# Ledger of designs, part 125: VHH binders against c4kar8

Target 1, 263 residues: c4kar8
Amino acid sequence: MAELSTPSPASPAPLDGGRGDELEKFTLRGARQILQLLQDLITHRGLITAHTGGGHSFMTAVLKVDEERGRVVLDPSPDPQANRRALAAPRLTCVTQLDGIRIQFPLVGLGEGQDKGRPALFAPLPAEMLRLQRREFYRLQVPLAHELSCLLKAEDLARKPVEVSARVIDIGAGGVAVVVPTGAAEFVIGGTLPACRLALPDGEPIELDLEVRNLNRQTQRNGTEQLRVGLRFAALPRAADTRIQRYIFKTERALNAKARGGL

## First folded at step 8 (VHH)

Design m39 (framework vhh_7n9e_1)
Fold by ESMFold2-Fast, scan of step 8:
Formats: sequence, C-alpha cells, structure tokens
Structure m39 (fold): chain B 263 residues (1-263), chain A 126 residues (1-126)
Amino acid sequence: as target 1 above (263 residues)
Amino acid sequence: DVQLVESGGGLVQAGGSLRLSCAASGFTFSSYAMYWGRQAPGKGREWVSGISGSGGSTAYASSVKGRFTISRDNAKNTLYLQMNNLKPEDTALYYCAREIYSSWYDEGTYEYFDYWGQGTQVTVSS
C-alpha cells in the first residue's frame, strides 16, 4: 500500500449537484447587503433553524448585529445539549424564511458569552448569504389541527418492510418534511421510498414515490428522540401537483389572513 | 473516538475494477448509515453512495449508478465499494463518512460533513 496524505479535519463541503452554480445568482456577498438582511431577520423576529452537524439542529434567532466587532449575536437553545453540539460544530448552517423568501447562511467559529447580562451565542458575520426569491423553495408550515400525515413504506432495523405513519410538518412544491420516532424505520440520504401515501384533508390519499434528501435528529422534553426526514417528490403526477398546490394556497391564505390581524 | 480507515485504491486502466474498504471503530457501526464520497483534483467533495445501517437500503449518485455497488459487513465493522467499468472521470481521493450534513431539504443542496478518514486514492488511466 502507498502512503496517504493527511487531509485537514472534516469541514463543510461546497454545495452539491450543480445547484451551486444555479444558486450563485442568489448569493449575497456585499457587506452592506449581508448586514441589511441580518437586520431584517431581527426586525421580523425570524426563527432560524441552525443545523449543527450529525443530523442535529436547534431553533434560534438573531438578537443583534455587532458591526463594530463584526459578529452576530444568537439566542441560545434552552436545551444545554443542543448548545454543546453547536459549540463543538465546525460550522452551523442557518436556514430561515422572510415573506416566503428562503434565506440560508453559514456561521463559523461559534462562541458563548453574555449579551446585556443574558446568555448568548456569538459568531463572526457570514461572508455570504443565500436569498432565494423563488416559489419552488417556499415551504408551508402545516398547522397541527390539519393532522396531515404520510404513510411511509420503509424497512425496519431487521430489513423487514414496515409502514410508518409520519406527521407532515411542512410541505412545498418539491416535497414534504415529516417526523418519525427514531428506530421506527431506517433511512439513507438518496434512498427512494416507493408507493408512499400522502393524506391531504380532502379526497383520497395521494400515492407517490419519495426520495430521502435530509435527516435531522431532535430530542424531545420527555427524552425521546424524533427524526425529521426531508422527502422530495420523485415523480409528481399533474393531478397530485394540482391538489398539493391547492392545499398550500388555501392554507397560506387562511394563515396570512390570521397573521394580518395581529401585531 | 471515531476512526475510519479507507484502503483498496490504486492505479487501474479504464474499464477496470477496484474494491474499496473502510474499517470503522469507536461507534456502534450497525446503528449508522454509511457513505462514500470523493474529491477529484481541483473539485469539491461529491457524494457517491450510501447504505442504511442494516444494509437494506442503498443509494447512488447518477454518475456511478449501475457501475458501483455499496455493501457492508456489520460483523466486521467494514464498509465496501465495488467499482466496475472505471472511467478516467472516477479519478479521485475516496472518503468513507459516517454522516452527511444536509442544509435541510432544498433539492440538490448538500454540505458533506464528518469525513473522518484520510481517504484512498483511485487513479484511472486512459
């Protein structure tokens, strides 16, 4: 065997699948644009999902931008384990949404301290931010009252076929995100789940193939672990696409009417 | 104390075959999906293949589908990649990974994370 080079420690790779080239036109690199977008997140109280690696994430928000010190101040998780994972992570991938526009940015060099006497997380300002003003990246947060579910056809830990009824937490033109208990079934990123059944409030369940795009673990208050699974519609029939869009528009309309009446 | 040690790379002619191995230690191997990634000179890392913890489900990048086969032996804590009909475009440093970090669902957008091994070099001559 020939000797091998010793690579640097594990670090985030560039964006995959040629999407990096497609997304480049939506990437902000100007310091003024980045500062303005971060300030917009503060103004609109945008909730951020911060992915810490190992399939884990936590909910945070930008509390302020410290322009003089070149850093952002983030709200720490109430879960100490989530904060420990975040501080140990080489990079956070932050994902949020403003007025239907998907916003994504990296944070590197996370630290902890205090802001105005309260615990806070700090990171240098991101060098770039993605601002995707495209309809296909819109994700509707599914109201719990709708009890939207997707029956997943997967395999258990013993390679036996299993059907898992998963709660749908968000839905868009390209896919759904669902939650399942960890250990209920096995998933692999890039794998296909054939003949799954998406139950919308009106009509028969939609039968479709789903591709696993994303896996993220969350620890609940009772100590149980849930797996969030991001699923892409592999081959969406026109009739199914129409029904999904109709559900999204109807629900979006109702949520927007409700939100416009608030502060 | 996670350790991943790749082996099996080398110089091979176009149309040839190689079998890569990844020896894993320091974690419950059967509880994790495992992945192969690669990095060609002057390019970023790209995902090649994945396999579920039990080995029941597999996935492949379109560029290697039909030519490469991923497998695992949980009794030996070892991951394999059988590479057939190799092309010059397959020349890269191949990495074994326990986890792939995804930026959440955003069709085609991934960040590859936790490449713990040093990799094994595959060079395909034309």
Scores: ipSAE 0.450, ipTM 0.775, lowest interface PAE 1.9, mean pLDDT 80

Design m4 (framework vhh_7n9e_1)
Fold by ESMFold2-Fast, scan of step 8:
Parts: structure tokens; sequence; C-alpha cells
Structure m4 (fold): chain B 263 residues (1-263), chain A 126 residues (1-126)
């Protein structure tokens, strides 16, 4: 009998890949696609959170793909206990992100050894990888120079209406993430903020309803706190959706041109 | 260390009511939004309801809106969930949580709960 335990309160629960009808269309099973995605993670130095079960996880990275042996080589944890837990686990669930796209895959049969004289972890290539490439999961990191803002209509600590101009940090088809000073307004996950105004470079601000989906407190270097708020678009009008998509594609093209050394 | 202890679950017939409580300790309760989530056997965690730190703002999953009421007593460090007109589909282990987050997922998708308790079982017979 397998032990039925709840996920650790300190660790987010991974998505179940390949079993749900909704996730099946995002599951890669082609050997070439899997190899290419793993190589992309190496090229971009993608950090991977490996969940070992029982609420434990550690940070790793793919160091190498050994195609002839059908294996991946992983960076071991500097914590010997984390490595011991990983080796004892029947399965690792690996979660990472590449260019705003969530990547998740299992590793089974983890072993340890050495690669070029250095400690390493080895696992057979995964038979499947989940790549959530649905438009609602993609997020563009907004360049600071764009000064993208969203005027939030919320309530202060005394339950009085307040307007907060929040800087947009990232944006996708499904929503935005914004930053506000701690204490500027009260937020609750699942709450709605009606008639907010999203300012895009072209045209008038878009008036829309937002739903709070994520709250994250951050302490800055100078000791001040800021609150990051993830907001989902509710009933986004088609014209607004088109403008947001156009902004995302235009910004990606400009960023790609800069990365290639072009102007 | 954060500790959350749920109570008030039990067996009820469809159409019945239950009131759940969550006793919180190890943190400044009045400074945190609080949440109720649930997990039915063989299913992932589902967000049910949330309440802001002052109690001024509340939110509910569409499946429970109008039937459940979340409330809190900051003087007693206690969170409540009043459940009315219970349905067999409400059968689940109910947890309170200090922190919940997601990434633009639809309602009913797996969510991230942090600092949750052991839960209290609610069983609704048909």
Amino acid sequence: as target 1 above (263 residues)
Amino acid sequence: DVQLVESGGGLVQAGGSLRLSCAASGFTFSSYAMYWGRQAPGKGREWVSGISDSGGSTAYASSVKGRFTISRDNAKNTLYLQMNNLKPEDTALYYCAREWSSSYYDEGTAEYFQHWGQGTQVTVSS
C-alpha cells in the first residue's frame, strides 16, 4: 500500500502530466522533441525544481544529454540529504520554465556516479515531457522602459475604495502580474477588482475586470516590502485581447532583435 | 512555526449544514489573508474560499458561492466556514491555509496551498 500523504505546505503541487484529457495535448512523447527540449534547458541554463515526494525538493539543472546511453546528467544538490532522498525516491517530478512556458517531466531510476571526475546524478531519458504552451500559461516579462501600468480599483485597510497605480511586471493572454507597495490596498486570492484600467502603449487604457490569483511578498535590498499580485483577465473583450497579443508579439520581436545584436 | 488546526467536520445528509473552524497559532493571524481548500478522495486540491486580513473582502469558488460563508475572528485567531445546503459533491477533507497561489489556472485546477493543517472530514450522504 502506498502512503497517501498531503503535499508539503512549503512546496507547490506538481501538475499530473499525461493522464488528464486537458494535459494530454501538451504532452511530448517523441524522442526527438524530448531531446531538443532538454538541450534547450541546457542552453538556457534552466533551473529545475526536482520534487522527490514527501514535500521535499531540490534545485538542479540538466548538465548533459547522453543520447547514445539514453540518459540525462543532472547537477547534484550541495545538500547530501537531498541527494539521498532523490536516490531513494521511486520518481522525481521535475518542474521548470523556459521563456514563460511551464515544463514538467518525470525521472525514474535515478542513479549516482561521476561525470568527468565530478559527482553527478543520472537518469534515463523521460518517456514524456509536459510543455504547457497554451496561450493562457505564457508570460512576457515587461521591459522596464515600457512603463506599463494598471490602475487597480481595490479597498484599503479601512474597506474604503482606493485606486492604486501598479507597475506591470509580466503579461500573458490570461492576465498580468503587478507590483504594489505593501499596505497600499487589501487583496484576497479569488477576489475581483472591477473596472481596472490597463495602459498599453497604443490607444486608450483598457477597462476590464481582474481576479486576484496570486500574492507574493518580496523584501527589497533596502528592507522595504513590495507585494506582487497575479491578476487574471475576466471576460476580456476581443478587441482588448487582440491589443494585448499584438503588444506581446511586437515586444518579443524587439527583444529577439536585440538578443541577435540587431537594432 | 505556523500551526493550523481544523475542526467541525462530520456526517450530514444532503441539504444539511456544518460550521468548520480553524484555530491558528505561530503567526500574527490578523496580518494574513486566510483560505479554505478541500480535497476529495483521488482528486487534487480545490480552492473553496478566501478572506482578507481584516475580513473586509471575501471570495468563493463558483461551486460553493451562495451556499458557503467564510468569516474570521481576529481576537480569537480563528477562521470559520459556514456550509449550507450541502451536496454529496461537497464530500472532501477540508483544510484551512494561510497562503494560496496559482498561475492563471481555471477553477478546479491544482492549486498551491502553503501552511495548511491536517484537515477535517466532511461527508455528505445522498
Scores: ipSAE 0.219, ipTM 0.666, lowest interface PAE 4.2, mean pLDDT 79

Design m40 (framework vhh_7n9e_1)
Fold by ESMFold2-Fast, scan of step 8:
Structure m40 (fold): chain B 263 residues (1-263), chain A 126 residues (1-126)
Amino acid sequence: as target 1 above (263 residues)
Amino acid sequence: DVQLVESGGGLVQAGGSLRLSCAASGFTFSSYAMYWGRQAPGKGREWVSGISGSGGSTAYASSVKGRFTISRDNAKNTLYLQMNNLKPEDTALYYCAREIYDSWYDESTYEYFQHWGQGTQVTVSS
């Protein structure tokens, strides 16, 4: 069950329940550390989900860090409405991952302009960045080449049962995140999707009951809208848990070997 | 501009019933899942129930399952919560919310994004 926040509609929810103390050890506040992390995101071409409030977000990336002016330059959305929401927001909450480590940071004072003659969004460097180097927060970004999918059993807009093959974008010990085209099916946070099938590259699909934990409408860089669905493993048999962990570890090793110039 | 207005709260005896309403405007109501949350005195907000855009799927917190029923009328842009067999521990300010975001690991991963109304007070006497 998700705990709902108390802040106003125009303000991002503050962290609740004493998590501030736990997160402090993962918070970067040094200007050099922040610059280095942002440069790492540029180097790895990290995609960022920028939350603008009101249940809206868009995909962006750091294009450049202007160290001299203390600014970060972001790729604008091709959807003008997403950009208008971002510019009107008092704050963006940016969420991304680097080498499976969750990274989150705020941007305040977003403006629009140009970088080398092309439209861009810019904001002052964040005063802090979260880098969550905890195993429980580890999410493997699924390589597109693996074509990892999860067959979801859901309902369509006419309340009829449908099966939707959803692309798995990340996976961890506790669940998966998938993307579906907006309108392919309906979801509700807290709802259970029974007998879904997770297809791993090796072996038979794993049959799982999944709980919907988050929903996010994302405007992609090409202007199309996708629904990102966060799904928790409701009841995970030990054999299934072992297979998922094996896939994660094997894929991490392969990605690490490739990053070092190996095969 | 999104607007949500809750109503229907009041004082009721334990075992009684109330029906809450949430009037929505400023967005395409049928395109969004809607939620009820509550805040008891001295406590944080708690999720109570959710319903998909078409009304085909619902979800409930374990503490209210079997006693509360969420529903919606998309023609009237109105969300409802039918509360039966009320208990003193159901005493709270009740809010409706448009689509929210939560995390399995930590709230820091997702900030709750919502269009909370001002709420409607429910007081259950024993």
Scores: ipSAE 0.486, ipTM 0.803, lowest interface PAE 2.1, mean pLDDT 80

Design m5 (framework vhh_7n9e_1)
Fold by ESMFold2-Fast, scan of step 8:
Structure m5 (fold): chain B 263 residues (1-263), chain A 126 residues (1-126)
Amino acid sequence: as target 1 above (263 residues)
Amino acid sequence: DVQLVESGGGLVQAGGSLRLSCAASGFTFSDYAMYWGRQAPGKGREWVSGISGSGGSTAYASSVKGRFTISRDNAKNTLYLQMNNLKPEDTALYYCAREWSSSYYDEGTAEYFQHWGQGTQVTVSS
């Protein structure tokens, strides 16, 4: 699954890169499905974050689908510079959410004009739209009291092998997110960390290979910097999968019981 | 402000080679993993390759593994992609990107390559 490679439905950041093959099962390519989804965005007045490249983005919305001309009509930014960047970009990556489901799609060939006497942006209908179901990307937030850790085998800044005990902050069927101090080790997205050890509360540590899927450098409120690393289970034996699923299910039930005042 | 400027693209025949460069400025280059991505006409962006800050670890998409080599020169703040045995399917606009960064711990993770420059066009003819 794409659990570690997919930000939450509310995240404005787009998905990219060699994740295309893994996300193909969530990609809509039928003209009817694409038109229906765009109409749903119009009906629900969905706000779209359009990424124009260079770290730039702006807020827009689909105002209209022009089936006759095969185009979408977008609300321009009130910032003229944002519109100029969008028009100059070879591609826009549009990210939005509908009923808690993340939707992402490209727009190529952006133009500017008028719609009913008002400025508008136009683009051909996208050939594909990514629709990521929330349940398929479920990740359990690990309670601090569980002290879940993963021993990572990586390289330090001098290219020397190093072992880092990282705290697990979330876990899903497809992987974990961990935190490490900045500088403790180097990571690269797509890189493999072999023979890592995931420690669950019950039983022996699970030995597994992990693939780096995302990196996020964070400054904590106290000024301390840390690196958040998203890791996919590259190969997961059935016994290990069963133990991870059992931990997730048991912990989720316990948390739900506490929320309902059951403790 | 982060700035990345790609160069080295061009027209080559199938089986040929090209070397792309990316000049980086506005950040401490050696502190960040760097990446190459590409976008072919009518397709979404594809991750091509990545390299860690020190250059000790690399990763490649299956479609280019064995044909492309990513490297970096931290003294020159420059990222490279050596492309050998080029195929028509490699025709695309190539971008370099750095890893995502956030200033707050309580923010969620971000998972994207966003090109920071205009890209460099690679066209492979049959």
Scores: ipSAE 0.401, ipTM 0.764, lowest interface PAE 2.4, mean pLDDT 79

Design m6 (framework vhh_7n9e_1)
Fold by ESMFold2-Fast, scan of step 8:
Structure m6 (fold): chain B 263 residues (1-263), chain A 126 residues (1-126)
Amino acid sequence: as target 1 above (263 residues)
Amino acid sequence: DVQLVESGGGLVQAGGSLRLSCAASGFTFSSWAMYWGRQAPGKGREWVSGISGSGGSTAYASSVKGRFTISRDNAKNTLYLQMNNLKPEDTALYYCAREWSSSYYDEGTAEYFQHWGQGTQVTVSS
């Protein structure tokens, strides 16, 4: 009986293999694309969380790509036990970020040796790499001054229809995260909320079907609970997508200008 | 002190049925959405089904929709999964969970859960 382990909230979680069909459009299989992406990780000194199974992971980095031998060279953990777990694992799942884009790839057949007189781990080049484009995973933290809201159509604890005005805390191409008071409505991951209304500056609210993707309870300093709800756009008309992208782009540019201006 | 205890697994032939139970303690059961997940040998974790605190809303993975039914008895603090028309592909360790989450914005492409029980094994022979 194997026990399942969840990653720490401080560590990036690997994407579930059961979602392989949904991730195929983001999977790189071309040798040149894989080599270029690995080289980009080297150039930007990207830190990688390598998952060895059983809830264990360690921090590493790609030190170099050896194209002639078809291998990647990784920085070993300073913890010898982590390195032993990695060498014993049938597969490493490597997770990193580059410019806000999630990158994930498997390594199989890990070995150990030396590179330039220093300890190193090496593995064959991955046959595939998952590269989730900025559009799918980027989220803009919504400024409080914008007072963005989404009117959710849900059910309360008595199974009666209710409309809840939720504050939008972040927004991306794929959805929004909102906060609601705990107990205002019931949600279940995978459930659908039809005909919700997203209020953006400039224009009428956008009517959207939303799917619940995550639920996190937060206790505020005053002792009240609020629920953070992650919501995916289940179907997004082209005009709505354009308005959302325009809002994200304009707000990001304004925030970047403030940061550079010393505000 | 959340405790979840799964039971009801076993060996069954393809086309058969099993009902899994999860006994919950240490929290206000009716205030939480509850979930079933599974992990097949050599595969990653898979979300199977969820049910809201009142039982008013349910959700299912496409692979089990129409064959599995999630339900709960809040008076008994118990979660159930009725599994019908079982397939060899349903062979897995099944887990009950109070919380299902993802670390990324598009939650449908990244899944994990906080597991408090040890699971119950389901084996479906062909």
Scores: ipSAE 0.492, ipTM 0.809, lowest interface PAE 2.0, mean pLDDT 80

Design m7 (framework vhh_7n9e_1)
Fold by ESMFold2-Fast, scan of step 8:
Structure m7 (fold): chain B 263 residues (1-263), chain A 126 residues (1-126)
Amino acid sequence: as target 1 above (263 residues)
Amino acid sequence: DVQLVESGGGLVQAGGSLRLSCAASGFTFSSYDMYWGRQAPGKGREWVSGISGSGGSTAYASSVKGRFTISRDNAKNTLYLQMNNLKPEDTALYYCAREWSSSYYDEGTAEYFQHWGQGTQVTVSS
C-alpha cells in the first residue's frame, strides 16, 4: 500500500491512471532514433513547449545535440523565473510537433551553463520519446495569417459572465488550444464553457460547448506571459466536425505545398 | 519549499459526510489554482474537483457533482472539500495539488497534476 500511497514527484502523476499501454507502440527508445528525431527538430527549428509542472511552461528549442557527452542543449527563456522553475523541476515535459506529428519527451537533470559563450540549459538525452502518428492525436498549428479566433463565454473572478476573443493556436479532431491574456477570465480544469463561437476562415462561426482540459501560463521567447487553454469539443455536430476536418486537411495541404516549394 | 498537508479523512458509513482540509505553505496560495484528486487501491489517479486562485470558479468530476463542494480560505492558506452523501466507491486516498500540468498535444494521453502532500485516507463502508 505504501507504494500506492506515496506517488513519486519525479514522475508525472497521470489524472486517469497512466499513459496507457496503447502509447507504448509510439514510444521510441533506440538511441539512433532519438538522436535523429532531435536532429530533425534542430533542422526544422521546431519550437518546444517545456512544461515545468504546476501549470507553468516556457518556449524553448533544441540548439544542439552533444552526442559525445549524451546531452541536449536548450535555448533558455528570457524570463529568469521560467528558468528557475525549470531548474527546480524534477522533470521537464517537452512537447512539440514535427510535420503534424506530435512529439513528447522527458528531460531529467536539467542544468545551466554556457554554450559558445551564451547562456544555455543542458540535460541528458531522453531515454524515450513519444512520436504520435495517429490521426486522433494530430493537431494542426494554425497559421498566424489565418487569424483564427474563438469567442469564449467564460466567467470573471466574481462569476459574472464575460466574453473573451481568444486566438486559436492549434486545432485537432477533439479540440483547440487558445491563448488568452492573463486575467481576462477565470478558467478551471473540467469547467464547461457553453455556446462558444469558433471562427474558421470560411463561413459562419461554429457554436459549440467546450470543456477546459488544461491550463498553462507560458513564458514567450520575448519574456511576456500568456495563458494557454486547452479545450475539448464537448459535443460536436456532424456538420461542424466535417467543416473542422476540411479546414485541417486544406490547411495542411497548403502548408505542405509551400514547404516543398521552399525545399 | 512547497508543502501541502491534507487532513480530515477517516472511516464513515455510506450516506455520511466528511470535510477534508489542505494546509498550504511555501508559496503565494491565492495565485494558484488548487485541485483535489483521489486514488483508490489498485486504480489510477482520478481528478475530483478544482478551484481557481480567487475562488471564483469551480469544477467537479461528474461522479461527485452535487455531492462534493470545493472551497478555499486564502487568508488561512487552506483548501477544503466538503463531501456529502458518501458512497463506497468514494473510498480512496485524497490529496490536494497546486495546479496541474498537461500537454496540449497529448489528447487522450497523460494529464497530470503535482501533488505535494501524502494524502488523507477516506474509507466508506456499506
Scores: ipSAE 0.000, ipTM 0.343, lowest interface PAE 11.1, mean pLDDT 78

Design m8 (framework vhh_7n9e_1)
Fold by ESMFold2-Fast, scan of step 8:
Structure m8 (fold): chain B 263 residues (1-263), chain A 126 residues (1-126)
Amino acid sequence: as target 1 above (263 residues)
Amino acid sequence: DVQLVESGGGLVQAGGSLRLSCAASGFTFSSYYMYWGRQAPGKGREWVSGISGSGGSTAYASSVKGRFTISRDNAKNTLYLQMNNLKPEDTALYYCAREWSSSYYDEGTAEYFQHWGQGTQVTVSS
């Protein structure tokens, strides 16, 4: 009876089960800390992936913190269907990054209205926010200028092999997240994509096997739909691991230099 | 109001076969990836198989590949798992699950699937 949760409509991100204690040390519950972190997301123009359940998400941002009413104001999706899904969801799971640190928080009781005459989504301030500063959770957001890509070996609707050049949006020690246009290929959780090719700027593409770990249909801020695919490195060779780590560290250094008033 | 109802489990001898069914209601079945997962007594949850909304793409855990076949009938809103050459280690409660997502990049297992069913018990004797 107590083995699998039924139903699970409210959580595109599962609760950690027995790992609650492990995440407690990364959980912010102070009202001032929560307000400051939300304000930092506004200041840094942090893009947020808001998961609405059922494998659906959309890109949003915190526009404003309304302390008087105890709520956040979010940028609505240009896709009306994404907004309807969000409003129907009992809970949003919001995921973003600030300086490579993963930030995650729930929003409950989403409503719609206007802020200064423009459409907006509103939710009560979250009671808690996760700020994951551990190396194993670190994901480098790949700069668009790097044009980092991964050639995926997948299948189309008719089970025929297809090659899809996917844009790499983040990369870490354990894998990459990529985006593909909706319908470009079919993916299933746990599926293996053999002999994919990850193109790094520092040399020849890396050939590696990838395992599909998550799927999320994402409506972009411009209304374009795309599929976000989380991919785990299967049995990554040491030389490939070294090149990936070098890319991450080099890019992180360059981004930190820019943040400190560099070019 | 999403509902998934599993059936077809039972007691079978090693080398035998079973066909599991999952009746889905409350959503547009053909629009969702569907999955089978299982949990054996004293063990963690394990992903078994997945199928795309159209049925065009399938995937299997290495432990069942070549023995199990996932399929769907979108006209009947039903998901199937054909289980052949069953082994004692296949003994588990089998769950039907709808499309999975995780906010953590590397943490996809059967525990992270969106599942609504109570499961159906499969017991394989030696």
Scores: ipSAE 0.000, ipTM 0.261, lowest interface PAE 12.3, mean pLDDT 77

Design m9 (framework vhh_7n9e_1)
Fold by ESMFold2-Fast, scan of step 8:
Structure m9 (fold): chain B 263 residues (1-263), chain A 126 residues (1-126)
Amino acid sequence: as target 1 above (263 residues)
Amino acid sequence: DVQLVESGGGLVQAGGSLRLSCAASGFTFSSYEMYWGRQAPGKGREWVSGISGSGGSTAYASSVKGRFTISRDNAKNTLYLQMNNLKPEDTALYYCAREWSSSYYDEGTAEYFQHWGQGTQVTVSS
């Protein structure tokens, strides 16, 4: 027996081999729909990761939508270099999440100026926005209050073994993204970190082997830079998988209850 | 002023091989991790492979592991993808990138800015 899960009815295979553009089903192109979604991001105070190119991104937010001028107003970074990278980029790719729904949109023609006497970044309204309600793309953004950490076994700049406590920022069925303290360790794509320890609420830390998948240098809202490391679960015991899924589902339900104004 | 120009695609029969190239300019190539991604008709962008700045370490999507090899020539500012034992399911537009998914471990999406041009089309016939 190769399967460890309870058998489920076989999913029907598509009879037609032709496939349309699946992402077009999730793409908003109507001006009113785009305006409403941007306003929802403002209302929920959603943080946006704006990717500027060169392995760089910065945290921003939509401050307002100027419908009359067809523009969106963004919070600039307090790091002048991050703003220079953004203005030099031919396109910003903005990624955020609203209640488990991934939202992505391009901004082209970024400029800088003033809004009510304060520095601001301006861009024309995006021509399209992706609103992706696919479970496989869902990543639980770990609430800061949960203080989730993963103790990583890595190497420092001198190639000596070191243990680094990293903050877990998102988690899914296949892995975690963590923030590494500046200068604490070197990470190499494809490297395996053995016997790392993931701390979840209500139990002992889980020992996991993690593979480094990607690296991103991100400028925070306060202007400081951090290294974000994407880590894949290389081998996951059934009990660990169950605990991780339970944490994700429980936290998602709690967040959804708060969003609906639970009584 | 980052530019990435992909080439080397074409039509090939199942079981065949192709070598893709990505010519990079406008940045210090050897200082950056590089990635190959692909997009099949009607599908989202899929991460294929990644390589360190020095070329000393690599990672691959499970779907291509053992068949594809990523490499780089830092003296020529060029990234390569050697594709062996091609399957019809490898049919896609292939592109290179300096950046990948904001979720970092998600193989099903390329969410952040990738300065890809036209890409290079790979079509594998049965």
Scores: ipSAE 0.012, ipTM 0.416, lowest interface PAE 9.2, mean pLDDT 78

Design q1 (framework vhh_vobarilizumab_d1)
Fold by ESMFold2-Fast, scan of step 8:
Structure q1 (fold): chain B 263 residues (1-263), chain A 125 residues (1-125)
Amino acid sequence: as target 1 above (263 residues)
Amino acid sequence: EVQLVESGGGLVQPGGSLRLSCAASGFTFSDYYMAWYRQAPGKGRELVAGISSGGDTSYADSVKGRFTISRDNAKNTLYLQMNSLRPEDTAVYYCAADRSWYGLTSYEPSEYDYWGQGTLVTVSS
């Protein structure tokens, strides 16, 4: 099963930064916890997608943990070019799944050698591992038919307050991405937009403080430009969090039913 | 308040050189993976170069051997030295910051933690 804006377990792309503060609560840093999780991957024969950058990845697995030497032993790719890319990479981003839970970790300083007479890749033990429940950082692509909008409190080019109704293009637990016509307002990365209003189908608009995280200029197929703005929920009331999660869950279920050819 | 402020863009002739700077404030710069992205007219943002908190670097194939990314953690500043510039290097160049191990990917630029506003580089005779 594929999720609309989240990588599936069968073809998992790494989760990008943009919510480092939200991911921290899912990050394991204790040596004992890391060793136990790596051992769980070995026990359950977890297949790992190792991303080497530049759009390249290869399939691997943790074969064993060598505590004496402080390293993991990985299964090399049957493709020699994939192994060469991995060895040249400054970092591997390893993504796997265990019982529906996404696990992600970095490996730096990859080397090659042999284990019990067979080719192997070696890396130092990761200092950190992400153990994320599948839906905690899911980004739903919002259907156009939902006409989901967010009223932004921003400033124009003259630093005068302006209200901009922006179309929500994706939504997750940590924030929304919206599209704004170029020139409608000015945004500053790290700036806060207070008292914005997110309109969900099932009630009154939700009043939220939003932090600007990213800006991308997007050219439409008709040649017009729109600004894509990534916005983080600065402080989310429990009731608002529940409503957003419910909307995401309900919409994902409806879209999955449609994809399976529902009537 | 987090800020990334780019400077050093401008008009340059083919074969020329330019040095971009990105001044960072409001976060622990030394802990972050830093990157330069660019966006040419009519195209999406693409990764140009990246540098880890430990100093490991990566480059897009189109700029390898011509561009050099570097960082000065004492000054909270990221640099991009651009040599042998070509007309196809014309773009708005953006500074970006991401947690060093948190799933940095070259295909999902919108998920970086912090972005600058960009600086225009025009390579024309």
Scores: ipSAE 0.005, ipTM 0.192, lowest interface PAE 10.6, mean pLDDT 77

